# Ledger of designs, part 207: VH-VL binders against q9h9l3

Target 1, 176 residues: q9h9l3
Amino acid sequence: PRKMVAIDCEMVGTGPKGHVSSLARCSIVNYNGDVLYDEYILPPCHIVDYRTRWSGIRKQHMVNATPFKIARGQILKILTGKIVVGHAIHNDFKALQYFHPKSLTRDTSHIPPLNRKADCPENATMSLKHLTKKLLNRDIQVGKSGHSSVEDAQATMELYKLVEVEWEEHLARNPP
Short names: E, the ipSAE of ESMFold2; O, the ipSAE of OpenDDE; V2, 0.75 times the mean of E and O plus 0.25 times the DockQ between their complexes.

## First folded at step 12 (VH-VL)

Design q23 (framework fv_amlenetug; at its last look DockQ between E and O 0.03; V2 from the best seeds 0.00; counts 0 for: pae E 11.2 > 2, placed apart)
Fold by OpenDDE, look of step 12:
Structure q23 (fold): chain C 176 residues (1-176), chain A 122 residues (1-122), chain B 108 residues (1-108)
Amino acid sequence: as target 1 above (176 residues)
Amino acid sequence: EVQLLESGGGLVQTGGSLRLSCAASGFTFSDYAMTWVRQAPGKGLEWVSAISGEGDSTDYADSVKGRFTISRDNSQNTLYLQMNSLRAEDTAVYYCAKDFGRYAYGYAFDYWGQGTLVTVSS
Amino acid sequence: EIVLTQSPGTLSLSPGERATLSCRASQSVSDDYLAWYQQKPGQAPRLLIYGASSRATGIPDRFSGSGSGTDFTLTISRLEPEDFAVYYCQQYDYEPYTFGQGTKVEIK
């Protein structure tokens, strides 16, 4: 079996109106939830919107942040060859400017058995917070201090583990 | 001023190969993902392939996967599209397009080349 | 893939009139990742709007974008002669990135 990691990224807003999502933090955990990577990342462009309420990113976090190119290299080294689990993971990969193989990608926002287990419509896109509460009886992303990417990555991995066997079998029969 | 100039288009037989180039200038080439978009005569736009700024990540439309290869030479500010096993349905004007955002892929395309025509005939 | 359906297929208007173009997505698309392009005959597409409502550099104020979820709109408040062209919407939220089939704005 391939090694699995879960990833969660926080993005800030760059560009003229802050609509460009730039990577500002990335957390990666292993199958057991151990943190493999957790760094603040410095975008190359001026940050217009820290999106602190959601991202948890503040200006002070950027003082010693890892430059994007360096961080990207570090992250890709971890992800390469792994099954990467994430929630709405396309956003993370977009921010990373990286295409992970679809066959090695697991998006917990698009796993029908997971939704079914949570008594949600199979084809609906449910939030990580909702699924975590429903299936793990755990509250994440509480308060106004922003998300914890480590916490979110861990929750994502735990959610996937609930349906891992079934989903992996499904994917084996229906490769993407 | 940002400039993108495609070249390499032409007439090719079915099953043949062609290599397109896109010369870029006016911006830090390696900071931006680049994309090929094609347009069949009288038809709409179709995303074909994209490559990250560093060139270490690529993606393809299902219609061209396994046949086309996108690459780039950042030292030459040039984007490439190697097209193999060409089919009649590949006939199109091929545009190179620059991603709007730095260090992201698949953003809106703020600059396009004028395109190069590829005609595949039997 | 996300299918973008534009309407109408052809819009016949006179200079000075208001143009309203629709783009409907088969599933919800983040308004951060919806773009509009203009293409004139024999030319490459030109970015008009990104992020559903942000005008690209150099785009006149008469162009505006709005919408969210599955319904997006491009509005040209007062058509200029140079605005008669084909307009495409594009989503770049989900791979593969897809375009609408286009709306042709032609002179009446």
Scores: ipSAE 0.053, ipTM 0.700, lowest interface PAE 4.7, mean pLDDT 92
Fold by ESMFold2, look of step 12:
Structure q23 (fold): chain C 176 residues (1-176), chain A 122 residues (1-122), chain B 108 residues (1-108)
Amino acid sequence: as target 1 above (176 residues)
Amino acid sequence: EVQLLESGGGLVQTGGSLRLSCAASGFTFSDYAMTWVRQAPGKGLEWVSAISGEGDSTDYADSVKGRFTISRDNSQNTLYLQMNSLRAEDTAVYYCAKDFGRYAYGYAFDYWGQGTLVTVSS
Amino acid sequence: EIVLTQSPGTLSLSPGERATLSCRASQSVSDDYLAWYQQKPGQAPRLLIYGASSRATGIPDRFSGSGSGTDFTLTISRLEPEDFAVYYCQQYDYEPYTFGQGTKVEIK
């Protein structure tokens, strides 16, 4: 079986009105939840909105942050050839300026069996916080200082494990 | 042309449940955060709940936390509000609103639906 | 939570007059995180101003916003017949994102 990792990113606002999402932190965990990567990342563009209420990113984090090109290279080495699990993972890949093979991508915000276990509409996009509370009886993203991408990546991996057998079999029968 | 259309309102007894829907068109739905705002009859506006563009982050007003669940289906351009354990004070017109924030919520609301009435009777 | 108090509650004016609406916050908000909305009877609100002073798309330049800290102002330089409505301020600096109670601008 192919090795599996979970990823979560935090983004800041760049571009006009801070509308462009640029990568400012990335955390990657293995199947057991051990941290493989956790770095603050300096975007190549001027930061207009730190989005601290959600991202947890502040100006001091950027002082010694890894430049985007270097961080991207490090992250992609970890992701290459692996099944990558995330929540709304399109945003993470967009911020990385990267396309991971669809056959190796798992998005916990778009897994109907996972929504069914949570008694949610199967085609709805549910928050990580809600799914984690409902299915793992755990509170994440508590407080007002922003999210922890390590905590969120770990929760995402645990959620995927709940449906891993069923969903991997489904994808084998229904290649993207 | 941005359009938002709420549905699912109606009369419900205290303790009951309703599910509101909001159909969106005229913009890339998954790019933008969405919000529910309510207005009790003859009263002002109250922020209820918000969800990020991909649905990975949500938040709720204290008055509805634990009872309401916001969600979205980006493949159908639809926003939802599941309302459980309804109380008389939840009686209001519920508006679907588009946040101008890209992917994240917590900005201003540049487009609004016409609202759907929820009436909670004793 | 940040409480927004609008004044006056009702502003009775004639078309062509200048309207000045106030919004006072219970604690400081950034000028970037204050919005103004217009709501006509039986209609949904419409965004006028965001970031305390930036006009939303399609909003006439007779609407302007200003202010900082705890005191914010919406000005309508010359009232048109369609401007008689209820106006709400909203802060989006800190959760919960609260609205003021509204100022009704009505025909004298």
Scores: ipSAE 0.000, ipTM 0.552, lowest interface PAE 11.2, mean pLDDT 88
ESMFold2 (binder alone), look of step 12: mean pLDDT 91; pTM 0.923

Design q24 (framework fv_amlenetug; at its last look DockQ between E and O 0.04; V2 from the best seeds 0.00; counts 0 for: pae E 15.0 > 2, placed apart)
Fold by ESMFold2, look of step 12:
Structure q24 (fold): chain C 176 residues (1-176), chain A 122 residues (1-122), chain B 108 residues (1-108)
Amino acid sequence: as target 1 above (176 residues)
Amino acid sequence: EVQLLESGGGLVQTGGSLRLSCAASGFTFSDYAMTWVRQAPGKGLEWVSAISGEGDSTDYADSVKGRFTISRDNSQNTLYLQMNSLRAEDTAVYYCAKDFGTYAYGYAFDYWGQGTLVTVSS
Amino acid sequence: EIVLTQSPGTLSLSPGERATLSCRASQSVSDDYLAWYQQKPGQAPRLLIYGASSRATGIPDRFSGSGSGTDFTLTISRLEPEDFAVYYCQQYDYSPYTFGQGTKVEIK
């Protein structure tokens, strides 16, 4: 059987006016929530906006950060051949300049059974914070120190487990 | 068994257009990035263009950017190359190639089609 | 753009001999993102080596790759009759994903 991992990334602003989102941290956890990867990543472009209130990234994190090309290689080797779970995961893949196969991708922001468990409209895009509060009775992303990509990846895996059997059966009958 | 079959090559005049197709079978087409590579008669290999498995990311060699468009139809397991404003230097055998990993484009090519010849004349 | 220069242009050898093919990059190739392909007349290329040193599926162990940074080598430990072909290196670190110009290995 295929192994399953969850990923979460933190972005900083690059490009004109800091509008481009560039990868600055990535965390990957296994099915049990153990950390497989957690690195600060140096974008190839000048950082215009650290976005620290949300990203948790500060200038000092970049001093010894892994260069993007190297980090991308490490991350993609971990992801290859695995089912990858994320929340709004297209943003993470865009920041990685990467496409993971749809058949191996699970996005907790687009799982109708998960929304139903949270008493939310089936087609609504719910935030990770709200789903985690409703379904796991946990508060994540607390305070003004920014998000933890480890915490967020772990929460994402736990949310998926709540609907894993139903959703995997659905996907087996309805290949993406 | 992985199979890639190119079609749509032929003789075309300078400034003309052609659309190449590559029919894929033997693997989950949408899981893999795809690439076009060309080889002028008696010359070496030249990377032309790549497309991600979902088709939302593309890349091109400078020599073809703005003239060629790579695309894919995952429901039909088909890769395309639309070639516009053709020049004599575009004369080549065009190969369809599959990426060896399940990643985005930019990895090595583990399966290749047999190629289709494009000849551009004045 | 990373330019790959292969040498020699032609290598004339007999079956049973060792072939050593060189590929030099104009700048460093990170993570050893370098591949080697074999192409016989009238055929498409065939992947031999990826990651500078890893053999592709079904490739016999007489083919080996080595090197890093700017200097890479393909070695065929004992040439078989079916190994006389053109060999290309390719980098896949940075777009455009360039190929070397090829080394022809022919029967002496």
Scores: ipSAE 0.000, ipTM 0.487, lowest interface PAE 15.0, mean pLDDT 88
Fold by OpenDDE, look of step 12:
Structure q24 (fold): chain C 176 residues (1-176), chain A 122 residues (1-122), chain B 108 residues (1-108)
Amino acid sequence: as target 1 above (176 residues)
Amino acid sequence: EVQLLESGGGLVQTGGSLRLSCAASGFTFSDYAMTWVRQAPGKGLEWVSAISGEGDSTDYADSVKGRFTISRDNSQNTLYLQMNSLRAEDTAVYYCAKDFGTYAYGYAFDYWGQGTLVTVSS
Amino acid sequence: EIVLTQSPGTLSLSPGERATLSCRASQSVSDDYLAWYQQKPGQAPRLLIYGASSRATGIPDRFSGSGSGTDFTLTISRLEPEDFAVYYCQQYDYSPYTFGQGTKVEIK
């Protein structure tokens, strides 16, 4: 069986008004939730908005942060050839300026069986926080300190594992 | 049809113990968290305890913590509430409630039993 | 714990009238985790609304829930004779999963 990893990224705002989402942290965990990668990343452009309340990123985190180009290389090396699980993962890939093969991507924000299990509309986009609370009885992204990408990645992986068998069978019958 | 039937209620002296049971049918019992909610005579509802579908997670109200133990036997489709060190304020109708959601608790309760009365007297 | 305060304590109305019940939380509750129950004398509670605004299965359209943050509302658009009962709100966002003290809807 192909190896599986979960990824979660935090972004800060760059550009004239901070509307450009730039990668500032990336966390990758394996199937068991072990951290494979967790680094603060320095965007190539000036940070205008740290978005701390959401991202958890603070100015001091950018001290000695890994330059984007270097980090991207490290991350891509980890992701290559693996099934990558994420939540609303298109945002992560966009921030990474990298797109993983669709057939090897699992987005927990778009898995109908997962929503069904959580008694949510199958085609609705539910938050990671909501699904984690309902299905894992765990509170994530609490407080004002912002998100923990490691915590989010771990939660994402655990959520996926709840529907892994069913979903993988579905995908096998209906390849993207 | 979902059915929940509580039993085990009765009169007990202060400091005594009682074990409530809830027989469940009409759904895959182990897929759903279960909850005990009580209602003192003429009063409102009070959440007491909850247990996950697999029984690997439990939660208690502070008022019963350390005295009550929630458990379940999925092979028998039965929910239990072991009540020790009972107090007068524990006097209530105890309802067995099915969690609306699957796997873990934290949902609303879509089905309730008719309750069993527990009376604690000195 | 989160304290849910319902108002009014008693609501006296006639069949056909609109009933508006309030549930105020001591702190913010996600609208995904607010429920309403109906309880008639001698009966167990019945789920009416979950997720603040979603009707449970079999619940008539005249029942609706709304609100967010700390203020939630249950509305019965046109009271039927069978709607006279006690109504409870409940949050299941934070343990303990507390109930409001209830609002009694009685016939005027």
Scores: ipSAE 0.000, ipTM 0.543, lowest interface PAE 14.1, mean pLDDT 91
ESMFold2 (binder alone), look of step 12: mean pLDDT 92; pTM 0.942

Design x31 (framework fv_nivolumab; at its last look DockQ between E and O 0.58; V2 from the best seeds 0.71)
Fold by OpenDDE, look of step 12:
Structure x31 (fold): chain C 176 residues (1-176), chain A 122 residues (1-122), chain B 107 residues (1-107)
Amino acid sequence: as target 1 above (176 residues)
Amino acid sequence: QVQLVESGGGVVQPGRSLRLDCKASGFTFSSYGMHWVRQAPGKGLEWVAVIRYDGRYTYYADSVKGRFTISRDNSKNTLFLQMNSLRAEDTAVYYCAKGSYRYDYHGYFDYWGQGTLVTVSS
Amino acid sequence: EIVLTQSPATLSLSPGERATLSCRASQSVDSYLAWYQQKPGQAPRLLIYDASNRATGIPARFSGSGSGTDFTLTISSLEPEDFAVYYCQQSYNWPLTFGQGTKVEIK
């Protein structure tokens, strides 16, 4: 298998109205789903909204959280040179203030064959939860405790593996 | 059904070592932080240690730091507590406890084992 | 460490009566507070988490309230099986800590 990793990030709200999405957790898994990185991350600015219901982030998680600059360095080191798989991965990269090369990026929210396999419109943006349920028969993001970036990253990788061969061939013929 | 079964307790002299095991079943063991909590006879509960789901993070109570080591084998669904340099004040029932939140080692203890008694006495 | 102080030490009540248990934290724990019940010879059982959420299978007569430093466990009407020791526990910071417990005994 290629040097492939899947990433999922959780963000909290910062700024005057909490509208700025700041990285608060990042999880990276390898092709087999093994966790390579999983850290709570302390944003450089005051957290206004933990968005706990969605992010799973709580104030207690920030007590010994890794400062953003340090975490970012660690994460980028892992991502460099890898094919990075994510779901709606643009948001993750934005939160990281980093953009991975497009040719090495795989976004499971924009893979028509994956949607087709899930009996969804090819050009629709489906949620990770929905695709995971349909294709993996697994429930993720269950309950009120928020998302688990580890679980989401693992699911993302597994979803991509379902269409890896045909999608990589497609990309080879149609480079981004 | 979630089950936690502790073993390894017994009577030991001060300064000696003892290892406790906790066998978990009924849940995805590798997705949860695991804890040890102890209770001295007739006393309250005391948190001892936690280990994150992947074993990469551990925290200890000051009372056991440097002497106790929490570890886990996810392939065997087993939690361990290596207790070295045991003291009389370590005498307690030791409970294995499941962390309440998936892929987190913060939180509470939603399931407990029956406990195993460790008696440190000369 | 965050010290949790429970009161009263002992609460003597009759079945059917309302029980109110207090837990005070030495510093704010926000809502990261749990309550446990322990009967003699048994392991503790989670009753309430995040200050006010009932754990699975816990009867409705148990309720938790509070935030910051002051928390309360309420048993609206005591059943015979509710006579036990109750502990609060904070998960805001390391180390995790418990209160010293409140014994609810039959009057």
Scores: ipSAE 0.833, ipTM 0.931, lowest interface PAE 0.7, mean pLDDT 96
Fold by ESMFold2, look of step 12:
Structure x31 (fold): chain C 176 residues (1-176), chain A 122 residues (1-122), chain B 107 residues (1-107)
Amino acid sequence: as target 1 above (176 residues)
Amino acid sequence: QVQLVESGGGVVQPGRSLRLDCKASGFTFSSYGMHWVRQAPGKGLEWVAVIRYDGRYTYYADSVKGRFTISRDNSKNTLFLQMNSLRAEDTAVYYCAKGSYRYDYHGYFDYWGQGTLVTVSS
Amino acid sequence: EIVLTQSPATLSLSPGERATLSCRASQSVDSYLAWYQQKPGQAPRLLIYDASNRATGIPARFSGSGSGTDFTLTISSLEPEDFAVYYCQQSYNWPLTFGQGTKVEIK
């Protein structure tokens, strides 16, 4: 069967007042949670706000960071032909300037069976932190040092596995 | 219990090479950045190099850049320092140090080995 | 390269006295500063991280303060085991650097 990966990205602020979100880290894990890709990425525009409290990105990370165009090529090569799992994944694809086929995209922020398992409204958008705590008994995004895109990608894959059989069958019956 | 055990130190002549090993246990080695820090006899501490948890990012002090290579084998929980073109000023106790942040390579050194002495003299 | 300058070079005190150690950075390191203790023949031990957070197992008599360029390690009441060399270290930028050390010795 088709291979599955999970992706998570960290963004920094570029553009006026740092309001534009630009890719600064991308982590991709396989089905077993092994890290396939984890790179710091230099945005093509000047970084106005590192957003370190949430992103975990510091100036140190940018010193040897991969330029965006090169990193994007590496990431898309990994994603091509695979089922890609993410949380609020449209933000990751927007930062990559990329559109993955909807039939191969899984967004844990919008899977009704997953919300049902967490005793949440089926059509609500739930945060990764809350779902992970409720369903995996794991604390992620802890402390003031920012998020780990590796931890977040791993958590996202584990969450999807909880509903994988049901949701894949649903999508087969209801092609996007 | 976190343990870091360095080995491979000894007396060598200038211009020769030496490899240091650091065997790690008591933590998930493959999740943390690892560092080498050295201390010349009677002197202070000098940071030497870092390698990220997965080996993809390294950084070196200027004093060793181009001569030293940091590497790791996560399947063996082992950190390495290959030291080429050794000089008298490389004489020091070399410490293996664990980085403080998971899935990164900056930060502080929350655990240290006891060190291995490298003496470079003719 | 960020230079860390510690003062005094040597601090001669008696048990029970308060020790105040200074670390000054050549440029701002925000709060990305640690303090280590090193006793003769031993590896350094982490005392304080992020300027003011006590590492696990470190006695409450050790405290750190400061931000930017000026940092202080305080030992509120010296115990016999506290006579050692103390180093500060920044993790703001590459390369990582240490101060030259302050020796705290028995008067």
Scores: ipSAE 0.688, ipTM 0.881, lowest interface PAE 1.3, mean pLDDT 93
ESMFold2 (binder alone), look of step 12: mean pLDDT 94; pTM 0.959

Design y26 (framework fv_fezakinumab; at its last fold request DockQ between E and O 0.77; V2 from the best seeds 0.81)
Fold by OpenDDE, fold request of step 13:
Structure y26 (fold): chain C 176 residues (1-176), chain A 123 residues (1-123), chain B 111 residues (1-111)
Amino acid sequence: as target 1 above (176 residues)
Amino acid sequence: QVQLVQSGAEVKKPGASVKVSCKASGYTFTSYFMHWVRQAPGQGLEWVGWINPYTGDTFYAQKFRGRVTMTRDTSISTAYMELSRLRSDDTAVYYCARSGTYYYDSGPRFDPWGRGTLVTVSS
Amino acid sequence: QAVLTQPPSVSGAPGQRVTISCTGSSSDIGLGYDVHWYQQLPGTAPKLLIYDNSNRPSGVPDRFSGSKSGTSASLAITGLQAEDEADYYCQSYDSSLEGWVFGGGTQLTVL
């Protein structure tokens, strides 16, 4: 079986009006929650909006941040060939400008059994915070200081573990 | 209605540079990646690289790194590919082709293609 | 030279079924990346024929079908017509090369 990792990225706003979501931090953890990667990343364009309230990214984090292309290479090396678990993971991959195989992608924001377990509508898009609280009885993204991508990645992995067997069987019968 | 209009044929000497343009219309230029693919006479397709017109980020095939530069002018929805230190084996039809930025917006399939620009490198 | 391997040529009579194979490796098709197919008529630019292994864009007849299994993909053409005479290319992504790759192309001749 393929190795499994969980990813969570934080984005900042770039472009003329800050509408571009640019990767500013990426965290990757293994199946056990061990951190494989956690770096601040410097976007190629000037940051207009740090989105600190959500991203947790501040200007000082960019001082020694890893240039995007370098970080991207590092991240892709870790992800290649692995089942990648994330929450609303399309945002992460889009920010990475990367197309991970669909068959190796697991998005905890689109797993009906997970929502069902959390007493949520199966086709609803629930937040990572909500699912984590409901299913893991854990509070994440507490306060106004922004998210911790490591914490979020770990929570994402733990959530997926709850439905891994069922979902993997489902995917085997219904490959994407 | 989506169209990619490329610049005309080029004839260059070895060692020179060539810059091919690709003007996009019929869609939001910055919402899709622009790829460049070349085809030597009687040969197959070879991916050169792509650019994110929104950010200007580029990703080149290893073979062309150091010699190719992709740029864009968003004001006129035009992508450019410049290839330097030209060699005879760079003679090819160069295509621009559009792809999505992720799976939900057409993904990494190339559609549509420009009609191609013939670049001839000869002494 | 091409990362993906295709037969150089295939042929068939009108009305027949032909298949074009596209063989990759564990670093491209075998890694799970989707395969796309392009048709290139003589003297023209490539045209998207099949995307995401088996989907047809609008305007592509249902005579064309695609499949993927393991490290290989296949393009099938049923009810072969004279207008199908063209070059066909498969495309995927290679992680080791960090880029998109094409097959060597297959020239289809309608007898």
Scores: ipSAE 0.932, ipTM 0.960, lowest interface PAE 0.5, mean pLDDT 96
Fold by ESMFold2, fold request of step 13:
Structure y26 (fold): chain C 176 residues (1-176), chain A 123 residues (1-123), chain B 111 residues (1-111)
Amino acid sequence: as target 1 above (176 residues)
Amino acid sequence: QVQLVQSGAEVKKPGASVKVSCKASGYTFTSYFMHWVRQAPGQGLEWVGWINPYTGDTFYAQKFRGRVTMTRDTSISTAYMELSRLRSDDTAVYYCARSGTYYYDSGPRFDPWGRGTLVTVSS
Amino acid sequence: QAVLTQPPSVSGAPGQRVTISCTGSSSDIGLGYDVHWYQQLPGTAPKLLIYDNSNRPSGVPDRFSGSKSGTSASLAITGLQAEDEADYYCQSYDSSLEGWVFGGGTQLTVL
C-alpha cells in the first residue's frame, strides 16, 4: 500500500461570474493518512468567487499562497508513479492541468462495490460526506466554514481501503 | 466544424526569429490546451510545448526552453509560437494541435491538428 | 533521437495483418501513461487514429486496433489496404522529461 496516496483539492471561482474552477488548496496523504502535502495555492487568474462555504478559502489564505506553477511541480513530483485515490478525482487533475495514468487512478465516486456497501445504486455518483457517514460512521465537512482537504483526503483513503482488494482485482481483469 | 488555421510559410535567415499563428474556430478556445509540434524534412514528430489559453501558462520541452515563447490572444482565439535565434536545423513544418483539459472532455489526445506552417531557415 | 522506439519501416501485402511496435521506458509507457497513435498520409498533417491505448475515434475502421503491455504498445492493422500506406506515430507522456513524447515514426509500405 506504500505506493498509494489520496488527494483532495479545493477550488475557487475565476473567469466570468466566477464560473471557472481554479486550484486554491491541495492536500495529499499517504496510505496511513499521514499528510505529505498541504498548501494553499494562488491561482494564476484573478479570484472572482472564493466559494468559501465549500472551499474554506478566504482572502487571507492567498497572501502567502504558493504560486500555481510552483505548487503544481511539487504536487506532480509526489503523484508520479503512484496510485492516486480521490473523490471525483478527474476534476482535481483538471485543476492541476495534468493527466494521471488511468491505470493508477482510483475514484471513490465511481466504484460500484463501494456504493453497494453503502446500500446505494451501484452506478450513482455519491458524495464523499454521505459515503463517509454510512461506511465509516464519521462526520466530515461539518459546519459552514468550508471543507478541510486534509480531512477529505484521509476519508477518501479510508473508503478506498474498504474495497481495495476487490477493486484492485477487478482492475487487473479489466484494465482501464 | 472544429478548425485550426495556421499562418503561411516563412523563409528566415539564421539568427532571426519567426512567429507562427494558429487561429481556432468551432469550439471554446480557452477550454482546451494548445500544443505545438514540429517535423523537420524527412523526420518524425517532435513536441515543442503547450499553452493553457485560459491562464496563459506555458510548458516547454527542455530542448526549446530559452528559445521558444508561446502566447495567445483570447479575443481572436489565436495561439502563437515564436522561435528565436533560428538555425538551419530549425527548418520544419510547425503544427498546432488541440488537446482536452481533462479525461471527461477529450483527454490528452491531440485532435484536431492544424495543416502546418513551413519555416525554412537558410542563407 | 525519438523518445519512444518504433521500427523505421514495416511492409505487408494487401489483405495481410501488420503490427507496429512502440517501446518506451519506465518513465513513460512503463509508468502507466496512455499511448495514442497518429496516421500521417503523404503531404498531410497527422490525424488521430487510436487514443487511450485502444479506442478508435469515429470514422476509423475496426481493422485498426491498439494495445499496451508493460513498457510497450502495439498498433495492429488487419485486412491491409493500399490506402493504409502512410507514416504512423505513437505518443505518450514522459514524467522524466515532463512532457509529451513521440515515437520516431514507422513508414508502412503496402506491397
Scores: ipSAE 0.717, ipTM 0.882, lowest interface PAE 1.6, mean pLDDT 92
ESMFold2, look of step 12: ipSAE 0.595; ipTM 0.845
ESMFold2 (binder alone), look of step 12: mean pLDDT 91; pTM 0.931
OpenDDE, look of step 12: ipSAE 0.833; ipTM 0.922
ESMFold2, fold request of step 13: ipSAE 0.584, 0.584; ipTM 0.847, 0.853
ESMFold2 (binder alone), fold request of step 13: mean pLDDT 91, 91, 91; pTM 0.930, 0.927, 0.933
OpenDDE, fold request of step 13: ipSAE 0.931, 0.931; ipTM 0.960, 0.960

